VHH binders against D-aminoacyl-tRNA deacylase (GEK1). Designs and how they scored, part 10

Target 1, 317 residues: D-aminoacyl-tRNA deacylase (GEK1), of Arabidopsis thaliana (Mouse-ear cress) (q9zpq3)
Amino acid sequence: MVTLIVATTADPASINPAAALLAMPGWTAGPILPPDIKSFSNKQTRVIQHDRSIVKEDDLDLRWEEATGEVVDEVIFLSRHTAVSNRPALTVHPIGVLHLKDGESPPQGGKPGWAALPSTRIGPWFRLLKKMAEAHGLVPEFEITLEATHHGPITNKPTMFLEIGSTEEYWKRQDAAQVMALLMWEGLGLGGSEEVGKWKSETGKRKVLLGIGGGHYAPRHMDIALKDDIWVGHLLSGYSLPMEDPTQTKTTPGENYIGGNWRQSIKAAFEATKASFPGGEILAHLDHKSFKGWQKKAITEFLAEESINVGKPNDFT
Key: E = the ipSAE of ESMFold2; O = the ipSAE of OpenDDE; V2 = 0.75 times the mean of E and O plus 0.25 times the DockQ between their complexes.

## First folded at step 1 (VHH)

Design e05 (framework vhh_gocatamig_d2)
Fold by ESMFold2-Fast, scan of step 1:
Structure e05 (fold): chain B 317 residues (1-317), chain A 124 residues (1-124)
Amino acid sequence: as target 1 above (317 residues)
Amino acid sequence: EVQLVESGGGLVQPGGSLTLSCAASGFTFSSYALAWYRQAPGKKRELVAGIYSGGSTVYMDSVKGRFTISRDNAKNSVYLQMNSLRAEDTAVYYCAAKTYTVYSGDSTYEYDYWGQGTLVTVSS
């Protein structure tokens, strides 16, 4: 079973962390996969490099398995982050395209209504990244944050994105690239330490956060993710939960129905999260400030109907 | 493949009128909000007008009452009718498409399609 790290030469925020990681000891050249994907091996980690869009090169996990016979355990993508604020940031996020309806073309990869299996490492590595960035003098210049579930590529195994943002100046920062490389090095135990964030069966119940609502940077969910021993699944921003005002749309006379794909988004995110955390205690946390009263009522009723447990911040301990 | 193709730009005298058109393909047009942005020489790109999937509209203060945005879902097109044009309206005008959600107001997710732009020059 291997961890697949994916980088593209088209993106300095991708190739520079990969290069910094590959400059560490223990790497050996691996097979070249069609159409010209270079690979490098170290213990149970494989770094692959292509030259195409990071968010549109689908099924690299399956393609690796077909070419090598090795089973892929997880996929980690290295990518740039862009924000209107232009603020420097180091980010961690799960992927999926729950904000698009069936039939819509996704400009940043994936497919409508799809959520990848979230990496089990998201919460533990977010905490580790924050500590490493602080230790290496990147804070407060770089904001260390989660991002809500968004974009592709299509994957079949637990997936996470590690990003450097938000402008070309920051995508090229070598100190940020080195911190990302150290995160992967320590997180994967490549230097001989214990791996961070690997999910194992335990007799005790462990809490897994499913974020419902809020902005792209999941500020209220992030407060929970900063707690030790909390694991993180999908994080659904408001753009992934389109809810049509029931006064505008009714499916039957005299009945209120809230249109939009919000139910499908919640269900897809929940099922993917559950699949990544077998035996975990999944608690949905609602960012109540992002919802009107009728939206919050509808969401909580739907969660109850689907047997998805709701947690307040104090329940994540 | 996603495409947004603008047309209708050109040279017009102050006080004149132009209609910009944007033809879209490659996505479910009726589900998207469409917008017109502009960028004048040496200035930042700014929102001129927007129309949501439900038909509600938003306008920049300086164009309110002069410009009208409209959409035709059957033709996968959005339009900007520009009346009483001023020298300050000179800019490259861009068509943009964005996924609309009724409560995504605080989202910083910049998932947009953009056209190549069409030049509007208001000069005597």
Scores: ipSAE 0.000, ipTM 0.146, lowest interface PAE 16.8, mean pLDDT 84

Design e06 (framework vhh_7zox_3)
Fold by ESMFold2-Fast, scan of step 1:
Structure e06 (fold): chain B 317 residues (1-317), chain A 124 residues (1-124)
Amino acid sequence: as target 1 above (317 residues)
Amino acid sequence: DVQLVESGGGLVQPGGSLRLSCVASGFTFSSYAMGWVRQAPGKGLEWVSDITSGGSTGYADSVKGRFAISRDNAKNTLYLQMNRLKPEDTAVYYCARETIYTYESGKTYVFDYAGQGTQVTVSS
């Protein structure tokens, strides 16, 4: 099985970490993925480079399998991060488009209501990235953070994004690109070390975080993800949990309900997380500060109805 | 095309009130979280308040208890009721569509669209 790393020449935050990685030893030219996508091989890792939008080039995992006969184990995307604050950041996140309603066009790829299988490496690599960024003098200038589940492209295998942000000056930072390359080099064991974040087939009491609520950078979920031995699945920010106030937005005679696609979002994120972590102990962590009482009650009741176990921060040990 | 048009700013004395409005067009307003961010002269953008499509609200500690965010989905309009205004509230206030990026503890908020802003000046 191979790990597919995807870069685009259209984005310096993508091509520069890829170039830094390819400058390390052991790479050879690989096959062209039709019609024009170049590839490079090192052990069980494959780097592919295209020139299109990173978030809209769908099914690269299946296209690689069809063209080469190799089975894809996971996909790692290299991308820029943007923020109105213009704050520099290095980020890791799962992908999906749970914040859009059916019939809405996704501005950053994917499809409404969809969540990718989350990469098993998200939690372990987030912790490793923080250590590497600190060791290489990027902290405190660069904030090292998770991001909640968002955007595409459509993938069929466990997926994560690695990003450099948040403005053009930071997308071009070579020291940040080098740290991302080192993260991939060490994380994939390309230098001969053990791979980091590989989910083993045996089951145990390994805790997997499913984040419910909070902001885009998942600050309260991130505190849990910083704990050793914790794995991270999907992280649903408040924008992915639209809940209609039954007293203000919907009034029905003799019956009230909480509309919005929040139930579908939770279920999709849970099922995708479960599929990536067979045998894992999935615990939903609810960011209570993000919700009103009626929302917390509804979410907690739905989690119980779906047999999704809830964990407090101290339960993640 | 997405458009957000703010109104309701102005000069007010400390302790006074203002109501900001934002008319949205070009997207399904009811499906998106919306927010208000502000920028004082020489400072970065500061998150003020947000409201989800479902009506859940958040507030910066500096405005909690004084400001109230609300929305009228039938009119594609977002509101910010500002009470007991302080000189420290002086800033340009921007209406923003919050679909992807919100960072509560870091107070870093990313919006894919924002309006041109409306000036609020709190001064005697």
Scores: ipSAE 0.000, ipTM 0.170, lowest interface PAE 12.5, mean pLDDT 85

Design e07 (framework vhh_8pnl_2)
Fold by ESMFold2-Fast, scan of step 1:
Structure e07 (fold): chain B 317 residues (1-317), chain A 124 residues (1-124)
Amino acid sequence: as target 1 above (317 residues)
Amino acid sequence: QGQLVESGGGLVQPGGSLRLSCADAGFTFSDYAMAWYRQAPGKERELVARITSGGSTNYADFVKGRFTISRDNAKSTLYLQMNSLKPEDTAMYYCAATYEVTYPSGTKYTYDYWGQGTRVTVSA
């Protein structure tokens, strides 16, 4: 089983961390995937480099399996992060397109209603990234943050994005690229250390965070993700939870239906999270400041109906 | 979803100050990126300032150092503190709200909700 790291030469925030990683010992040239995707091998890690949009190249995991016969265990994407705030940031996030309806064109890859299997490494590597960034003098200049589930590409194996942002100046920062390379080097155990964030069936603490509500940077879910031994699945921002106010749309006073794609989003995120963490205890955490009373009631009732346990911050131990 | 209501506009002399407010009545305020736009008669609407759901801010160059955007999620209210006002700041000021979505190729904002505006006149 191999870990597939994907970089694009079109993006300095992608190719520079990849180049820094490849400058470390143990790499050999691997097979070229059609039409001309270069690869490099080190132990059970494979780095592939293409020249197209990082969010548009679908099914690279299955394409690797078809071309090489190797089974892909997970996919890690290296990418730039952009924000109109222009704040420098190092980010980690799961992918999916739960904010679009069927028939809508996804502007940045994926497909409407889809959530990838989230990488088991998201929580552990977020914590490791924060420690490494602090140790290498990037904090407080760079904000170290999670992002909610968004965009593609379509993958079939557990997936995460590692990003450097937010402007062209920061995408080219070599110190940020080095920290991302160190994260991958240590996280994957390429130097001989124990891998970080590998999911195994154990009888110990196995709490998995499913984030419900909040903004794109998941601030209240992030507080939970910073706790030791907590694993992170999907994080649903408010834009993935459209809920229509029944008092404004209903024609009958007794009608309690709440329209919008929120149930479908929660179920898709939960099932994908469950598939990545077999045997894990998935706890949904609601960002309580994101919801009105009627929304909280509807969400908690739906979670109960789907047998999804709700956790408060103190339950994540 | 919901209505945005701006207030705080008025007539002020050059060098004066005003504080604009924008209150929402119907949606989950804390999940939206918020912005102030302005439009003078016969001109296109232009961005003044943005604030993300997480509180990060961005300003148009012509207001940097003079205007401050802020939000109070508990009160579901957006603010724009305007200092050192100039005649060129005379416009109708609009509050806008959208879901915040960021992508590797660029940040996208679609302004889904607009207020009706509050008028700011800077004149001696």
Scores: ipSAE 0.000, ipTM 0.256, lowest interface PAE 12.2, mean pLDDT 85

Design e08 (framework vhh_7yz9_2)
Fold by ESMFold2-Fast, scan of step 1:
Structure e08 (fold): chain B 317 residues (1-317), chain A 124 residues (1-124)
Amino acid sequence: as target 1 above (317 residues)
Amino acid sequence: QWQLVESGGGLVQAGGSLRLSCTASGFTFSSYAMGWYRQTAGNEREWVAFIYSGGSTTYADSVKGRFTISRDNAKNTVYLQMNSLKPEDTAVYYCAAQYTIESWGSQYTEYDYWGQGTPVTVSS
C-alpha cells in the first residue's frame, strides 16, 4: 500500500510544496502516466504531478493502481485556498459535495450527494501543522484552520486536502510551501520516524468527530480537533444541511415535514466516516449556535433514528 | 566548477562534540537547501539533518536533541554541530545542496551537489 500525493503545475500552492518535499532526501523518478503525469517514489509514498485542475482530475487512485499494480491506501492533495477575506491561511479538510442536489453541476468537481472517505490523518495532521507553523514563524500571519467538507475530485480511497491561501501573493510563499513539505515529511515518517495519523486496530483512544453545522472554517469543531487523540471525519457546514422552514413554504408535502437534503448529507458523511475508521466510536458534535430550535430538534431526532451517537465537547477525551 | 568542501571530522570519544563545516563555491549558495547525510560501511547513505534556504530545519530521529544544523549565507557555509556523540554516530558525513525549485521537475534532478565526505569516528 502506497500514499499518493497529488500536485498540479497550474497552481503554485500545489507545485511549490511538492517541489520542497522532493528537494528532501530519498526520491527516485517513477513512471509517467498518460498524458504526462510525472511521478516520484520514496519508500511507500508516491508524488504525482499533472497540469490540470486539482479538483476535477478524478480517480487518480484507480488510475495509479491500473497503471502500476500498486494498491493505493490514501490520497493527499496539494492545493490553493481562496477566501473573500483575502487572509493568509494554511488549511486541512475532507472533500465531498453534499450541498448540491441531483442535477446540479459541481463547479469545483465531485458529484452531488457524494462524500469521499475522509483521511484518518486529518485530526492528527491538523494538530501537527499548527505546531509546525508556530515553530517556523508563520503564526499569526497565517491562520491555521480546518475547512468543512467541500469540492472534488472524485476519489475512492481516504483523502484530505492541504491548502495554502488565500490570494496569489500567499499561494507563492516559499516559507508556507516548506512548512507543508515538513508536515508531509514528518507525517509520513519519510525520515524514519513513526507515521502520524495511521488508523490501527490497536488504537488506544478511538473517538472520531463527525461535525454537524457551523461555518466553513468549523470553529467549534476545530476546538475539539485540537484535543489530544481525537480523530476527525467529515465536517458538515450549514450550507451542506439545507433545511426548509416548514412555516414559510407551502410546497412542502405533508404536515411538519422538513424538506431539504440535510438527512442525505448526514447519512453520506456518517457512512464515509465510519468506513474510514473501522471500530471507531463516531460522535456527532452539533454546533448548536448555528441552529434554530426546530432545526436542532429535527437533527437530534434523525441522529437517534439512525443510531448515530451525539457527543458534547467534554465527551471527546 | 561547483564544489562542496567538508571539514571538522576526526576522532572523538563518546560524549564529546564535533562541528562539521561545508563550504560551497561555484553556485548561489543562499538559494539552495542544504543537508547532512552519513554512510556507514555496508549500508546506504542516510539523511541526518536538513535546512531550507529560509532557515527551517528538520532532523532524523536518531540525532534529534543532539545535532544542530545551521547556515551562514555570507560565508557560503552550512554547519552540523554534533553533541553527545555515540559510537553509532561513526560514519562518513556528506554535505549536499539541493535547489528548491519553483517549477516542478525541471531542475530537481539536475541540481544536486555533493561533497566528497568527511570521516567521523567515535570511540567508546
Scores: ipSAE 0.000, ipTM 0.243, lowest interface PAE 16.2, mean pLDDT 85

Design e09 (framework vhh_3k1k_2)
Fold by ESMFold2-Fast, scan of step 1:
Formats: structure tokens, sequence, C-alpha cells
Structure e09 (fold): chain B 317 residues (1-317), chain A 125 residues (1-125)
């Protein structure tokens, strides 16, 4: 059972955190993942060093299992983040391509209508990252944020992305790379501490956030994710929930069908979240400010129909 | 990824006709409703016409019924607004819209109806 960390030499925001992590004690050279991917081993952690874009490198977890005989427990990708604002950021996010339909080509990898199993570490590591970034003087220069579910690659095990953004200057920041390395070092217990964010059977609260609506950075879901003991599954921004207004498109009175792929997106995100958190209590949180009244009603009715429980912020304890 | 580009706006005489086009990209066009809005000087933006993703249902604001026709060409990812019997009161910037939006740089609210930049229609002798 190993944690696979994926880095690429083509991306300074990827290779620099990996290099900082590999400079810490306990690493040994590992096998080559065919055809030419170097790896390094430390306890139950494996770092692979790709040399090209990783968002289209599908099934790295299965490829590792085939090449080594080791079972992959989870995948963590190290990557750059780009934003039109050019704002510096350190981000954590689940992956999937729920904003595209079958037949559309995914420009940043993945598969239309697909959502990966979300890493159980997303919520706990987001909280840890925020504390570490603050302790190491990166705030307020760097915004510490979640991102909604987006892009690939296709994976078969719980997956998360850790990113440094948003421009070439910030992708190369060594202080940010060191904080990301410390996050992985402490989070995975490589120094002998307890791992952070590993899902196990618990006798306490096991609330899992499924985010519905909001912008790419999930600001209102993030407020919930900052609470202790809350776990985070998929986060569906508005671009993954297109809804056709029936009053603008229908000429027949009394019909209220709402078109768009929003139902399929919610169901895919819910099923993937459920699979990552066996025994967890999944609560859907709606970013109410993102929706008109007719949309809130339709989403709430669909969630009830699918037996997906809805939670208000106070229900996440 | 959603991009909408309107074209076809012009100066026309009262009683004239004009066809507006809206080229769409970045989403599965045939699955999404398309709409036209307009904004006259000093007025709020108002809805004009809508067409379902399937093209089977259309709707119109009362003042344009019987004069305007919305249609779509899914092979070309384009929605059209055919405007007949134009009146001076139809003078406005016309906007194409869809309920699909991408917010890659925003921690703000998801807002429905992504709009293009608009195309100016002026009805005057």
Amino acid sequence: as target 1 above (317 residues)
Amino acid sequence: QVQLVESGGALVQPGGSLRLSCAASGFTFSDYAMRWYRQAPGKEREWVAGISGSGGSTSYEDSVKGRFTISRDDARNTVYLQMNSLKPEDTAVYYCATSYEITYDSSGTYTFDYWGQGTQVTVSS
C-alpha cells in the first residue's frame, strides 16, 4: 500500500517541491516506471519524476502496480496553477471533467463526465497547508485556497493536486516549494509523526462535504472545509452545473423540465465521493448565492430524489 | 471555456429586417438553451427570445412575438435571431447568452447567463 507522488521536471511548481521533499532524510532510488520515469522510495511513499505534462498521463497508479507489484493507495500530483488574475496561490483540489459532455475533447486531460475518487486528505491537508503557509510567512502574498473539481489525468485511486500559482515567477518560488514539501513530509508522517487525513473507521464525527455551486475557488465551501474534523469530497463549481431556465426556453405552460448536465455532474461527484469515504456521512452544501430560486428548488429536489443529504454550514460539526 | 460572439448588427429602416448570429464555442452547444437579450440606452437589459437545447421549444417576449424568430444550427454551433418588421423601439445592443459559465479566476458567486459583447441594432430612417 503506497502513496504515489507525481512530479514532472517540465514544471518548476512540480519539480521544486519534489526536490525539496527528496532532500529530506530517508529516500532511496526506486525502479524505473516504463519507459523512462525515475522513482524514489521512502517508507510507503513513492515519488515519480516525469519529464512531460502529467495531466494527460492516465492510469499512472495502475501502471505503477503493473510495473512494481505494489498496490497504490492514493495519488498526489504536484503542479503549477495558472489564473487570469496572475494572483499568487497555493491550492489543493480534486480532479474530474464534469463540465464536458461525451464527444468533447478534454484540453487538460481526463474524460468527459468523469470524476476521480477524491483524496481523503484534501480537507485535512488544506487546513494543514493554511497553517504552514501562515507560519512560514507566505500569507498574505499567497492566497491559500481550494479549487473546484477540474481536469485530469484519469486515475483509479483517491487523487489530489497540490499547486503553486499563478505565474512563472511564483512557480519558481523556493519558499513555496519548501512549504509544499513540509506539507507532504508531515502529512504522510515521513518524520515519524501520525499521518494527516488518512480515512479510517472512527467513533466520532465523519462529515464529508460535497460542494454544490460557487466559483472555481469554492469560497463558501472553503469556510466549511476550515472546520476541524470535516472531510472534503468533490466540489462542483457553476461551470459543472449548467442548468437551462425552463421559463426562457419553453412555449408550453405548465412544463418545468430543467435541461443541462447538472444532474449527471452531481450524481458522478456523489458516487466518487461515496467511494472514497466508506461509512462517511456525505452532506451536500449548496452555495445559495450562486443560484436563482428555481435552481435551488430543482437541485434540492434532485438531491432528495437521489437520497443525498443536504447540510447547512451548522450541520458540519 | 464558453465563448459567445455576436454579429449582424446594423442600421436599418423602420419595417426592415435583420438577422443576428451568435457563434458559440467551449461547450456541447446542442445540449444548452440559447437566449437573446437587448439593452436600449438608459434601460435595463431585457430578455427577447429563447430556444431549448433540442431546438423543439422557443419563447419570446410579448413585444417581439410574430416579428422575431429564434433558431439554431447545431452543426455550426450558431444561434440566430431573425428580426422582421423592425420598429424604432427595437433599437438596442443585442446580446447572446447561455446559462453555462466558467469561473477559473473567481472566488465569487457563479452567475447564470454568460453573455457575448453584443451587437448594435439601430432602427431609424
Scores: ipSAE 0.000, ipTM 0.121, lowest interface PAE 14.4, mean pLDDT 83

## First folded at step 2 (VHH; from a08 with Y105W; framework vhh_8pnl_2)

Design f01 (at its last look DockQ between E and O 0.25; V2 from the best seeds 0.00; counts 0 for: pae E 9.9 > 2, unsure alone 63.7 < 65)
Fold by OpenDDE, look of step 2:
Structure f01 (fold): chain B 317 residues (1-317), chain A 124 residues (1-124)
Amino acid sequence: as target 1 above (317 residues)
Amino acid sequence: QGQLVESGGGLVQPGGSLRLSCADAGFTFSDYAMAWYRQAPGKERELVARISSGGSTNYADFVKGRFTISRDNAKSTLYLQMNSLKPEDTAMYYCAAKTEVYSDWGETYTYDYWGQGTRVTVSA
């Protein structure tokens, strides 16, 4: 089994971390993935490089498997992060397009209703990244955050994005790129240390956070994710939970029915999380303040109907 | 229950000023991008200004430096300072809120919350 690290030359926040990683010992040139994707190999890690949009190259895991015969167990994408706040940030996050209906076109890759399998490394690497960023003097300039994003590309294996943001200036930061490279180096155990974030269903703490609600950076969920030994699955921001106000919609099937794709989103996120963490205890954490009363009620009821356990911050210990 | 309530509208002469407010209740204000929209009689609703949760602002072309959108997260309030008002600024003004979507390739705004609006009339 191999880990794929995907980089694009079209983005400095992608290619610079990759280059920094490849500058470390142990890498050899690998096969070309059709049609023209370069690759490099180090132990069980593969770095692949293309020159297209990072969100548009679908099924790279399957493509790799088909081309090489190697089984891909996870995919890590390197990319820039864009934020309206323009704040420097390093982010870790799963991907998907959970909120869209069939037939709708995602603006940033993926497919409607799709939730990628979250990498088991999201929580552990988030914590590790924070430590590394601090140690290397990137904090407090850079914020270290989780991200509740909704985009492609399409993947079939556990996936996460590592991003540098949030402006062009920061995308090009070499110190940030170096820290990301070190994160991958240490996290994957390429230097001989134990890898970080490998899921072991038989040992240790097995609580998995499913974040529901909140903003894009989901600070309340992030507070939980900072706890030791906590695992992180999907984070569903308000954007990923389209809910129709029953007082504004005439097409509701019943007085208590809340329309929108929010049910689909939660279910998809839960199922993907469950698949990534076999044997794990998935606990949904609600950002209560981010919801209207009727939204909270609907979500709570739905979670109960779906037998999804709800956890408070103190339950994640 | 979350609610947006606009205030500050009224009748003003051309060249005059108004300050609109939008008070938030029922959600975490600081987590949301906010926007002002307006709708004049017989016209479509149009964006006036938006402000990110982080304070970055964007304005419609017709604003031309006359309006300033701002927010006070401690007060959970959105503002629109309107100066040098023109008759063509006459409209119902709405505030809107939604969590921001940051991405690798840009940003997306979707508004789940809307106020009932406050009427601005600019007339001599």
Scores: ipSAE 0.014, ipTM 0.324, lowest interface PAE 7.7, mean pLDDT 90
Fold by ESMFold2, look of step 2:
Structure f01 (fold): chain B 317 residues (1-317), chain A 124 residues (1-124)
Amino acid sequence: as target 1 above (317 residues)
Amino acid sequence: QGQLVESGGGLVQPGGSLRLSCADAGFTFSDYAMAWYRQAPGKERELVARISSGGSTNYADFVKGRFTISRDNAKSTLYLQMNSLKPEDTAMYYCAAKTEVYSDWGETYTYDYWGQGTRVTVSA
C-alpha cells in the first residue's frame, strides 16, 4: 500500500506542510523522477516535490510507477486554496470537473465530465483536521471545511486535496503548515499509531455521503460529515449540476426533459464514489434550500430512476 | 449549461451613462463570483470588473472609478453602472460567473458560465 503525497515547491501552502512532514523522523531520499522531481520515502509513504501547478500535472500516480516500478495506491495533494472572499481556511476535498462538456478546456486541469476516485480518508481526515486545528489555536481564525468536488489533475487512484487558504499571508502560515503535517503524520500512522481513514470492505453497513447541491463549502453536507463514522465521497455543488430552466428555453416536445449536464454529473460522481467504497451504503444528501421546486423534483426522480438512495440527516446515524 | 442573460446595452453619447444587467438562468447565484468582460471588434476579451459572492469588488485600471459593479442576490441579478462613457468603451459586454474558490496560486482565473453579451456603442 503506497501513498503518494504531492507538493509544489513554488507554493508555500504546499511546500511548507511537506517540509514540516519531512522534518519528522524516518525520511530517506528516494529516486529522482523526470524531469528532476525530488522524492522522499518513509514506510509506505512517498513525497514528491514538483515545481509546476499540480492541478495540471496529470497521472502522477502512473508516472511514479513508470519511474520506480512501484504501484501507487492513493494520492494526496498539498495545495493553496484561494477564495474571492479572501477568508482563511484549511480544507479537504475530492477532485473532478463535472460541469464542463466534451470539448471544453478545464482551466484547472482534469477533463470534462470526469470525477476522480475520492480518497476514503476525506471524511475521517476532515474530522481529525478540525480537532487538530482547534487544539492548536487555529480556530476560529481559520475556517475548517470540506470543499465541493472541483478541478484536476487527472488521477487514477483514490485522491484528495489538503489546502491552506486563502491569501499569501495565510498560505505562508507555519502553524497551519505544522497542523497539516501532523494530520498526515497521524493519519498515515507514520509514528506507529493506527492509520485513520482506511476503508475496510464493508457489506453495506457504513454510510457514505454523496452531497447533492449547496455552495462550495458544502455547509449542509458538513453537518453530516461531522458525525462519527460517516465517510465522504463526492460533493456536488450547484455549479456541478447545470440545469436549464424550462421556462426560459425552448425544448423539444418531450415536456419533462430538463436540459443541462446535471444527470451526467450525478452519475459520474456516484460511480466514482461507489468504486472507492466497495460495499458501502451510499446516500445522496440533498441541500434542499439550494434548489427550486422544479430542480428538486427532477433530481429526486432521476435518483430514483438510477436506484440511488436518498439520505436525510437522521439516516446518517 | 447555466446561461446568463445580459441587458441594458445601447447607443449613448460620450459622457453618458448606461446600466447593464445580467440575470442568471438555472444556478445558485449567491454561490458565485461574478464579472463583467468586454470585447471590442478585433480585440481580445478583457476583464472590466468583478465581485465576490460576499460583495468584494475589483476593477480594471482603465475604468478609473467610472464603473460600478454590484449584485442583488435576492433578485439573482448582476449590475454594471457605467458613467462618463468614452468611445473607447464601445464593445460587447459579457457577464460571467465562476466558482467562489480556486486552489491554484498565480494561475489566471477563468469562468464557468458566460452570457451571450449586450452591445454598448459610444458615438464619437
Scores: ipSAE 0.006, ipTM 0.328, lowest interface PAE 9.9, mean pLDDT 84
ESMFold2 (binder alone), look of step 2: mean pLDDT 77; pTM 0.776

## First folded at step 4 (VHH)

Design n01 (framework vhh_surovatamig_d1)
Fold by ESMFold2-Fast, scan of step 4:
Structure n01 (fold): chain B 317 residues (1-317), chain A 124 residues (1-124)
Amino acid sequence: as target 1 above (317 residues)
Amino acid sequence: EVQLVESGGGLVQPGGSLRLSCAASGFTFSDYYMSWVRQAPGKGLEWVATISSSGSTIDYVDSVKGRFTISRDNAKKSLYLQMNSLRAEDTAVYYCAKDEVYSDYGETYYFDYRGQGTLVTVSS
C-alpha cells in the first residue's frame, strides 16, 4: 500500500516542494510510467513527476497500480493556487466537480457531478501546516486555509491538494516549498515519526465535518477544522449548491419546488465522505449565514430525508 | 437571508467618476472578504477588486489600479467602489460579491453570492 505524491514540472508551486522533499534522505529512483512519468521511492511513499496539467492527468492511481502491481492508498497533489485577490496562501482541499451539470465540459478537469474520495489527512494536515508555517515565519504573510471542493483530476483513491498561492511570485517562494516538503515528510512519517492523519479501525475520535455552504475558503467550516481531533470530508461552497428561488422561477408556476442540482451535490459529497471514513460520525455543518431562510429550510429537510446528521459547532468534540 | 443591494451606477462621460455602494444583510459582514466583479456587454465575468474582512488587505485587477478604490464600513455593513478616470472599457454591470473571488487557474471566477448589479455606462 503506497501514498502517491504527484508533481508537475510545468508548475513551480508543484515541482519546488517535490524537489525539496526529494532532497531529504532515503529516496531512490523508481520505474517510469509510460510514456515519461518519472518516479521516486521512499518507504511506502512514491513521488511521481509529469510535465502536463496537474488537474487533467486522470487516473494516475490506477495507472500506477497497473504498471507496478502496488496498491495505492491515497493521492496527494502539489499545485499552485490562483486567487484574483492575489493573497499569499498555503491551502489544503478535497477535489470534485459538483458545480457543473451533466454534459458540461469541466475546464479544470474532473467530471460533472463527481466528488473524489476526500483524503483522511485533510483536517490533521491542515492543522499541522498551520503550526509549521507559524514556526517557519510564513505567518501572517501567508494565510493558511482550506478550500472548498473543486476541480480534478479524476482519481479513485482518497485525494487531497496541497497548494501555494496566489501569484507567480508566491508560486516560486522557496521557503513555502520547504514548509510543504516538511509537512509531507512529517505527515507521512518518512523520518521515523508516527504518520499524521491516517484513518484506522481503532481511531478514537471519529467526528467528520461535511461542510455545507459558505465561500470558497470555507471560513465557518475552517473554525471547526482547527479543533483537535476533527476530521474533514467534503466542503461544498455556495457555487456547488445552485438553488432556484421557487417564487422567481418561470419554470415552476404556482409550485413550491426548488430547482438546481443542490440535492445531488450534497448526496455525492456525503457518499464520498462516508466511503473515506468507514465507521466515522459524519456531521453536516451548515454555514447558516450563507443561506436565505427558504434555502436553510429546504437543505435541513433534505438532510433529514437522507438521514444525514446535522452538527452545530459545539457538537464537534 | 443573504441580501446584497448595489447602487450608484449610471451614465458618465469618459474621465468622469462614480461611487458604487453595496448594502449587505443576512450574514456576518465583518467575517467575510468582499469583492466587486463586473460583466461587460457580450463578455464574461471579470473580477475588479477584493478587500479582506478587516480591510487591511486590498487587491485590484491591473486595468483599474490607481483609478478605483475599494473600501468597507463593517459597522454599516457596506462595501464601496470609488471609480475615477472612467474609460469606455469600464462599461459593465457591476456586482457586489460575498467572499473573495477564486480565479480557478485564471479562466473561471467563483464567489459565494452576488447581488442584482448596477449598470455603469461610460459614453457620451
Scores: ipSAE 0.014, ipTM 0.389, lowest interface PAE 7.3, mean pLDDT 87

